# VHH binders against Protein AAR2 homolog, part 38

Target 1, 357 residues: Protein AAR2 homolog, of Caenorhabditis elegans (q09305)
Amino acid sequence: MGGALPPEIVDYMYRNGAFLLFLGFPQASEFGIDYKSWKTGEKFMGLKMIPPGVHFVYCSIKSAPRIGFFHNFKAGEILVKKWNTESETFEDEEVPTDQISEKKRQLKNMDSSLAPYPYENYRSWYGLTDFITADTVERIHPILGRITSQAELVSLETEFMENAEKEHKDSHFRNRVDRENPVRTRFTDQHGLPIMKIREGYEIRFQDIPPLTVSQNRVGIEYSDRLYRLLRALGGDWKQLLAEMQIAFVCFLQGQVFEGFEQWKRIIHLMSCCPNSLGSEKELFMSFIRVLFFQLKECPTDFFVDIVSRDNFLTTTLSMLFANVRDSAHAGDDLKKKTAQFKQYLTNQFKWDFNCD
Below, E stands for the ipSAE of ESMFold2; O stands for the ipSAE of OpenDDE; V2 stands for 0.75 times the mean of E and O plus 0.25 times the DockQ between their complexes.

## First folded at step 17 (VHH; framework vhh_7yz9_2)

Design v5 (from u1 with N53Y; at its last read DockQ between E and O 0.86; V2 from the best seeds 0.73)
Fold by OpenDDE, last read:
Structure v5 (fold): chain B 357 residues (1-357), chain A 121 residues (1-121)
Amino acid sequence: as target 1 above (357 residues)
Amino acid sequence: QWQLVESGGGLVQAGGSLRLSCTASGFTFSSHHMGWYRQTAGNEREWVAFISYSGSTYYADSVEGRFTISRDNAKNTVYLQMNSLKPEDTAVYYCAAGDSWFYDESEMGYWGQGTPVTVSS
């Protein structure tokens, strides 16, 4: 599968590919794009021949947290990032439209310092992210900052104070306990420790999965109503749900973001508990099985072991999915077949037993 | 034909020192970054140290402060001074050269045959 791309394709990618300049990034540090990472050498200043579309770029210095970003590259686009040693982050450098031609000339001179996009991994990347669109990235990507394995946390108290200061720009709102304000608003847990949250604007903006509505008459686990509410929240586009599942997976796999794993699990759990939707949302479920199968098949072995070792989530949840599909009167033969194949694959590959009913 | 030839390996007591040398031929040494790797039987090869073509040095955490990598372009030779050796440093040490953008093992274009280092307790 990792054969060199035909020369014609290489030529096409050279002519139409995008560029990423990563300036000032330290040597012997981790730099990655999509499904491949490297230790940077002295010659490295960025990438060339990036195929148009959504990509994930990430980096890490020594034992520092990994930071990254999603970007929808356009054909011929030049994206410039500058590493800030003091803040240990990268900053955007805008290229004005009138300077693009000059920048392109400069890139020709820098060609020896630009590594080619790793095309040997492109098929895998494409398969892992084929539902992700520019709109998906815009919706989910943090407004401020980057995707980081270590989230910037702020205390609720601090946030409250900062917001108060913003609202009362003119008033010396000194959160000072004085005679006029004897009570300090504190947000502490049961142990008296400050309650911490991700700073506003820095969170990955995953779609909230609707909570379970307590229906008194429902025998068993059936979350079809939740699924439909979620789909409505996503504008009625089921592809965006799978796109989010893919982004979540990439955030976890490449970004080392735990919240990505959590969202990934939430989505899988929801999808596994919707027996009444198996007919009406056939296309979604067919694609869901494909996406999940590909994720589990293409992920590194070490990563897979980590996922499985953390909890029995996959085995338990997928057992529900397999049982629901098997026993469903609404599921078509094609979905049943696909699901059975998936089950068999997992059984053969990982020796999982799903027949514990 | 290109060649990397390691030398300087041998038996040393814990706490002792060794100096490894690697001499290059058949390619432009001064334009290549150089690295040392080590491998024990049954284990994967691990990187030990890198030196860029301009002389910047980098070390694995396990050897930082004990090992020093250097190069002499006039002699086409890279060195690894190993001090305060530990039994855990016992391995076959390999010299590698590359001219790509990255220091990864897979990005090295040239490899030596290796020199054995044994550190006794």
Scores: ipSAE 0.818, ipTM 0.920, lowest interface PAE 0.4, mean pLDDT 90
Fold by ESMFold2, fold request of step 21:
Structure v5 (fold): chain B 357 residues (1-357), chain A 121 residues (1-121)
Amino acid sequence: as target 1 above (357 residues)
Amino acid sequence: QWQLVESGGGLVQAGGSLRLSCTASGFTFSSHHMGWYRQTAGNEREWVAFISYSGSTYYADSVEGRFTISRDNAKNTVYLQMNSLKPEDTAVYYCAAGDSWFYDESEMGYWGQGTPVTVSS
């Protein structure tokens, strides 16, 4: 009921929270962290009292698409980003180790220009991100650029020609076409338009979902082999799969990146089609249900109605999950109970029907 | 104790002009950014213009080039000069003040009672 933090908790966070300096960012522009965003005023130069852990920071200038980044803040860390007016993006600014004490003194003088982290949203944010680690961020973050729907696109033909020119420049004088083994690359789509892709280094590095290996004797839906191969690609760490599901959701919800929505759907579909794994991978599936529950619970109603609930993806896909768990001889009683509770919640909250016979 | 008093609203023909004023008391005007919002029947309030305590100005796309916000710290007053008025500018106009890091409606600490503006076709 009460929204204000107790004074002793505020003092603790003041001493131990991290800082983000966001220097030179224009006024009357969008700035946000995690689930909250604002229109910047003249006083704003950044945030203070950021709880340690993974956060998503984003901004937008004059109705431009958002740009953002994930960062794992350490207690007391000082992260500095400087806005570049010419490029209309932010750049990292290093704080040399021997200048940290002076920088902390400068922060004291800036205190009135630093807004506190919005703690009313923190419990919600933790539930959306609790599997994400610093290693998760490093693996998935684009090598170049930032998380944004402003895709840096290049045609396949242009990329092919640029790579050929780079190869020529980097190697001993070679200006040859292999006429005996020509490369027959298709550069246009079914409409005759250039095939476009995201320029190398700018993509969000989501894990590829392994392809289906179809059995001649089984025509049903069973993707457990795909799940096991994916888990092996993640070093056997099932928590990294859920971390990726959480990053994908945040990229879509807060970063407004449609690629995140597609990866989120791919992961949900895979997890919903693994009846043979429900016993051996109990902890993964229990955690998956919790992650999805919080994602759907925290989704704004207008955003959910307008985008997430269209096309019946969730009702169709989760119907398979619910049937597979209900009918499994190997799924534990706690998984069956949790899944039934989740189904009941979705039925009541969204009036979805999972029992169409 | 504090007060924001709007004035200057009324009935005007399309293409005409009006100047709204908002006079503040009971808080330090020069340390606050000021804004104008408007509300039409059946809709949520929308922002119109902001002016920072140092004089920087920002406008909604729908009014940019037609409206001008200004302030006079000596008189504790903010103004909205509205030119080339259109029937869709018909609304109740509200003055607001804040001293936060952000301009959002939820970050405004003081609100006027509003002044109606009607633009006839």
Scores: ipSAE 0.567, ipTM 0.825, lowest interface PAE 1.1, mean pLDDT 84
ESMFold2, look of step 17: ipSAE 0.564; ipTM 0.811
ESMFold2 (binder alone), look of step 17: mean pLDDT 83; pTM 0.847
OpenDDE, look of step 17: ipSAE 0.654; ipTM 0.838
ESMFold2, look of step 20: ipSAE 0.415; ipTM 0.690
ESMFold2 (binder alone), look of step 20: mean pLDDT 84; pTM 0.848
OpenDDE, look of step 20: ipSAE 0.750; ipTM 0.887
ESMFold2, fold request of step 21: ipSAE 0.538, 0.533; ipTM 0.807, 0.806
ESMFold2 (binder alone), fold request of step 21: mean pLDDT 84, 82, 84; pTM 0.851, 0.837, 0.848
OpenDDE, fold request of step 21: ipSAE 0.815, 0.814, 0.813; ipTM 0.918, 0.917, 0.917
ESMFold2, last read: ipSAE 0.507, 0.556, 0.490; ipTM 0.792, 0.814, 0.750
ESMFold2 (binder alone), last read: mean pLDDT 84, 84, 84; pTM 0.851, 0.850, 0.849
OpenDDE, last read: ipSAE 0.816, 0.789; ipTM 0.918, 0.906

Design v6 (from u1 with S31D H33Y; at its last look DockQ between E and O 0.68; V2 from the best seeds 0.00; counts 0 for: pae E 2.8 > 2)
Fold by ESMFold2, look of step 17:
Structure v6 (fold): chain B 357 residues (1-357), chain A 121 residues (1-121)
Amino acid sequence: as target 1 above (357 residues)
Amino acid sequence: QWQLVESGGGLVQAGGSLRLSCTASGFTFSDHYMGWYRQTAGNEREWVAFISNSGSTYYADSVEGRFTISRDNAKNTVYLQMNSLKPEDTAVYYCAAGDSWFYDESEMGYWGQGTPVTVSS
């Protein structure tokens, strides 16, 4: 997107844009939305003129890891977050529906403290998030906490002890000792270290990729059954799979959350290994290629070189996708053309070599 | 209509001191944060220090402990006291002012013309 928006469009967004009140957030700290972040000044109390739709809002204080959230803004919505200095995170402040008009009047007193949404790259942002809906956000967002690389970890031993203490209220379980399954062996990995997990309720609720089932007739790499089981878990809505791919990418790109990168890779790997689905799931695969193309095109160059491309995951995995589409009797001409164009783009732009497959 | 005018630059020996001044006109000085930036030939401009409209100060790691930024709202002036100067401090120093939403360089709305500082060994 180039240049400033026409005045008519600016006026429309001013009238219909949403507000984010970000109260009590310390100055000289990082605040961002979508592609852009800033160091907050003394006047900053939030944003105005936020276009309706999905946005990712994040912050960082004292060089801490970012914390963030997705929100699907409605036209004219007023979202209020209040910073809690003690916990170093933000909490929702509910605006009851019968108080919205009063709150909008209060916004006039705050207008000079609200910065406008940075529209210069909004079209690109919309393209990174266009499958994400309010229902997608609600399904995936952690029940507790926020999207952050600062994981709330707990050992399996600690979790077991906490669960046992809750069950201690039932006296029947107090005196049972499992001597055949000692606690230390049960709660350690192959190297004797404590097994760690994200504390319940704090995980980003990405959909699990179904495991491969054993098959007597399996020939080569074929994950279409896993794909179909995943789609059934999503209510048959293939758009929700791509929405999750988009959330995962943003969690990684802007939230710097490793699990987002891992889920993004899992989805790409699954989609690249489904030769039997290329005919019946044409819209999904066409849209998948568009989503991935745009993610790679919009990725900042230093981020891409330093992180995304260093393990050869994409070259190895996409070589399988390209071969599967090329060789498929099921795939239609438009999917074959789109994947060939995508392959050519990657070869030209990144100098990747897919001929070693 | 607005203006930021730097002064106080010049030649100084390593280990010496200089005081830069920047006088503002044509906008409400007390409502803006003020910053100093510097640039050497062939390099991008780098941030040195800024001071909020309420007087809170912030410094780049390379100058912290040696430079002091201050402001006098009655005189519409920001100062940079530069002590223990090193040859690597040689640059053109720019004064800037910005709205208090964000302190980022890209959000600075007012810039001075710069004052050269040379630190010889």
Scores: ipSAE 0.291, ipTM 0.634, lowest interface PAE 2.8, mean pLDDT 83
Fold by OpenDDE, look of step 17:
Structure v6 (fold): chain B 357 residues (1-357), chain A 121 residues (1-121)
Amino acid sequence: as target 1 above (357 residues)
Amino acid sequence: QWQLVESGGGLVQAGGSLRLSCTASGFTFSDHYMGWYRQTAGNEREWVAFISNSGSTYYADSVEGRFTISRDNAKNTVYLQMNSLKPEDTAVYYCAAGDSWFYDESEMGYWGQGTPVTVSS
């Protein structure tokens, strides 16, 4: 029984909530926001009563790959997207400031075509994204404004050629480089295959995790230096690391983006291998455990099975974390307790064994 | 207050026909898509059919070709014509109404009390 919000709350949310219009969005297609997705009906034209803050919107037409975007909604904001059937993507439609009042009037007329934000899932969403800020979204979000489950790949050669063409627009030298002739591929891997990369502007701009230094290779699995370098790269704000972890998780969970999963794993791995930082970065680690706990708790069972079935990464990595915290002279009692509770939870819930060391 | 009242259930022999009716009140009927669901003891409710505002019809594979959903907006009534009934069709049948934003069961706003259908072999 999706408990109907009290009328007072509804009114408040209507007045203060944001709007998302999807013009021309096809019927019988997948549309989602945050933790919930639907198959669109004939009346669907968008959402109303979106709470201010960061949200993730995603959609898929028929069997097409999922596309989505993060957006920090302001109170009363009207975001307008237009579906392009030809390109099978959405486009931004700017609403000039002088037209906002008119748009608001239009929204009143369109109210019956706007679905309410699913508040029953808002708590879960908030818990999954509470470190994500507008700045985080700006930093990480693809420049071209879409997060795609299917990466737009381009060969290095193609990119090179395109760039060359842009630079030489004035010179009639259409070097008809036969792009289709594999023999002329300048950038190939060891197997002779073209080197592919995500096209510029389409990449999720995750923070690179610093590589191991030569000196670190000698001393067991200690990545504290890497963590500190990463934190410096993030402006010294450890919350941004967790924000990135949350974005990565959402990209994977809702966006179906593999790169999100990879970044999520990288972060967890890094955090699990920093015994020397457990004291100095206590707040980070306390929050890290909380974030991870919530992610795993809120993860759908089927999704969780997929995560576990792909590799023993999570169990192995968390075993390291648990051991490091347990054995640390720098870890406080509160962190040790929290970590122990987390370990016990995972053991009870998923029947994982972390004692294999 | 939204209200859905089902009728037309009963006992029928295999191969027989039955017509269910659901009358809606308390809301603008024409603005909502209507659906039929069924549930047996110990099992989850399953989708049978729904009809959009514009009259588009959709059916579960198990009833496709045998059942027909229709609506009369003037009477605020949705119908389920069930032909070629099978013992497997025995269930309590529920009428539901939803907003046409989404075609998801979870988005059905109102449910009737149900009408029992028993198909004897």
Scores: ipSAE 0.550, ipTM 0.785, lowest interface PAE 0.5, mean pLDDT 88
ESMFold2 (binder alone), look of step 17: mean pLDDT 81; pTM 0.824

## First folded at step 18 (VHH; framework vhh_7yz9_2)

Design w1 (from v5 with G109N; at its last look DockQ between E and O 0.04; V2 from the best seeds 0.00; counts 0 for: pae E 16.4 > 2, off the site)
Fold by ESMFold2, look of step 18:
Structure w1 (fold): chain B 357 residues (1-357), chain A 121 residues (1-121)
Amino acid sequence: as target 1 above (357 residues)
Amino acid sequence: QWQLVESGGGLVQAGGSLRLSCTASGFTFSSHHMGWYRQTAGNEREWVAFISYSGSTYYADSVEGRFTISRDNAKNTVYLQMNSLKPEDTAVYYCAAGDSWFYDESEMNYWGQGTPVTVSS
């Protein structure tokens, strides 16, 4: 099993690991968890020995875009998903509490059809997801859909008509029908094409970054008020902001969802532009540096070159972060030291020059 | 009960060499990163070298090229080979273990009690 684990850890995982049954999933297709994917065989029915905690599970039929989900596995949990070939997605199957023991017996008989969790990358995965909790997943995960780049789109006009029909279902029928929508609003862009949006309930529910207020000081870039408003929206829990940054990155890296990349960039940009918060939010910024470091370290080289390093976003934005921390009267010595170490890592690893900006 | 025990310190002439050892017990050594730190009287403890659980090494600028960190997972031991020693290297040297890739002092979970090194001119 994954790497050279001590026998005690292996035994712990046999006793306490979770199971995922992925029933009816086609052979010769992609199935994966966290950092590992493989082509499924005819007898593939799921995973065993999944360590408790948050994992990202994904699949792809033929060359279709991946679809996936986050789940916080409990020790010994049995999660069951059924593949639906017609809809090309999976559905949940609940295991009643009084049937858990029998289901575990069935799993023992299925052992050769269950792949073990690939432990060789588990520590790296934990470092990439350690702020994510079950509550984080529940808040952000689409209500109706799954994590996928294949968004369920609807035209603005279609959504309006569907909503109007629902609201009109019990409407009084006395009026002439020619009054119901007497003027059509514009549902097209400047080129005459339908305006498209994600169907309600299918969006990844990332937290909005608050806009600048009208009375903001114009002297320089200072987004601390935006950060404080965002933290208040998260119940004052700065760990949830970093959890969202981690979910966004995983959605991008493993789920191949561009919206995750955009949210990841928005969070990094916000955090890099808050010089007045560097003292009062020390632990958030210390943890932000660690989270970003692990994300950049774990990014596959080809993926990094093709997508992440394009358009100089990181060099420009992190130059602002490094200058703000270096010059801050508020930042403590430990934050200044950690950011300097991070800057040194990036300079050495990627040959980036932050001193010209 | 975890323990980190440094050894190998002592008095050495400038230009000489010394090898420090740090033996771990009470935690899974092979799953932890290891680091060496040093402290002179009245000063902050400073980072010297770091080795990841997978063997990647990093060094402070002041010792790069002169010091080598290594580990032996079978013996639960991390080493610091110190060559071309200078009087500025005089300090108490501490071994530390942690589960973070960052090597600043606050990221380390376990600390040794230190071994003194004196480099005479």
Scores: ipSAE 0.000, ipTM 0.224, lowest interface PAE 16.4, mean pLDDT 80
Fold by OpenDDE, look of step 18:
Structure w1 (fold): chain B 357 residues (1-357), chain A 121 residues (1-121)
Amino acid sequence: as target 1 above (357 residues)
Amino acid sequence: QWQLVESGGGLVQAGGSLRLSCTASGFTFSSHHMGWYRQTAGNEREWVAFISYSGSTYYADSVEGRFTISRDNAKNTVYLQMNSLKPEDTAVYYCAAGDSWFYDESEMNYWGQGTPVTVSS
């Protein structure tokens, strides 16, 4: 039964689905949710019939970076955002509890201005995000900012000054250039350019992957210790690792965030270099292969071709994975089979070569 | 901690009726689709019936007209009324819950332990 919802489900979702009001967003601009984006019309005011769960909303205006956010929608929820033309971003509009009923009534009048959630893409979205929970979003989503293709950067100097001002509200800023202190502390790189960092609170809060502990006695690539440390940092829930992998992928694919791609690669690399964990963490690896398979399957071929042509990361890293699984005494037959099938699929679909030289 | 507990299975004669129940806990029942699946030894699990969170019902061709799936959200329970039972209906019946729009086995999030149904000739 193809992607069309039965009429009764449509009605149900109209009544019980979530709403996103996105007010004041300019026309002829890109607006999207999950796997679908479109150009906005003059009457665009948001979305209706959003199924409960985690979604990724994103938008871009001409000559501006794509910005977006993750949100865990509840059944019947009305989320209201307001576009700020001056700042070229969206702001939260709080709806007082006593006004919720009125807002709901108003939605009926706004129906023609609300785009329906694109359910034809829901299966794909669900498959790409099935490990992502509300907790995952809370953990990873920027505190003050949003998911943006262009990170909000601040110079270390500026940050230093701002922090100094916060600490010394009452005292003469030691770092003010005055006759007594003529030299301003500057943070510059080797080229004399200001050192820039993502402003605090605006960063995507990906989990740091623990560094490799250098042991002189370690032979080969074995990152199982790092994996376990990472899992511990994630509260012992391996599903959160895959959730993060999924968020990273969405940030990259839909959010056009380079850091998402980097985190995605880091996770894949780590997972590919843990031959000693293939038995003890069987469920993680089975699911990892599934998640990765789905990501690669659902991704446009052109998209990956461009990435792979520029970076042999996937072929090299997956070659390690395939070799490690094949040669592992700890890997079960089911994992070996699944991995072999995955390898074959990639070989057939993308014509990748996984022969480890 | 989520749980699905099936009940109502047993031995019944051909042409007889049986009503299965599945009680859910540990997740928001009203927001999930519920399904019944069955499996025989050596075979793959097959879909039997599906009821959406909105109450829409779907049946496999093999059971359509004979089986009825229903749900009671107040009791967090899904039912499968099985009428005109045939020996071919003999299987372990599993209750499942999912939050996807699809009712494929792979789309279900939670599974019960199963209840056996035996239809004698």
Scores: ipSAE 0.000, ipTM 0.232, lowest interface PAE 14.5, mean pLDDT 85
ESMFold2 (binder alone), look of step 18: mean pLDDT 85; pTM 0.863

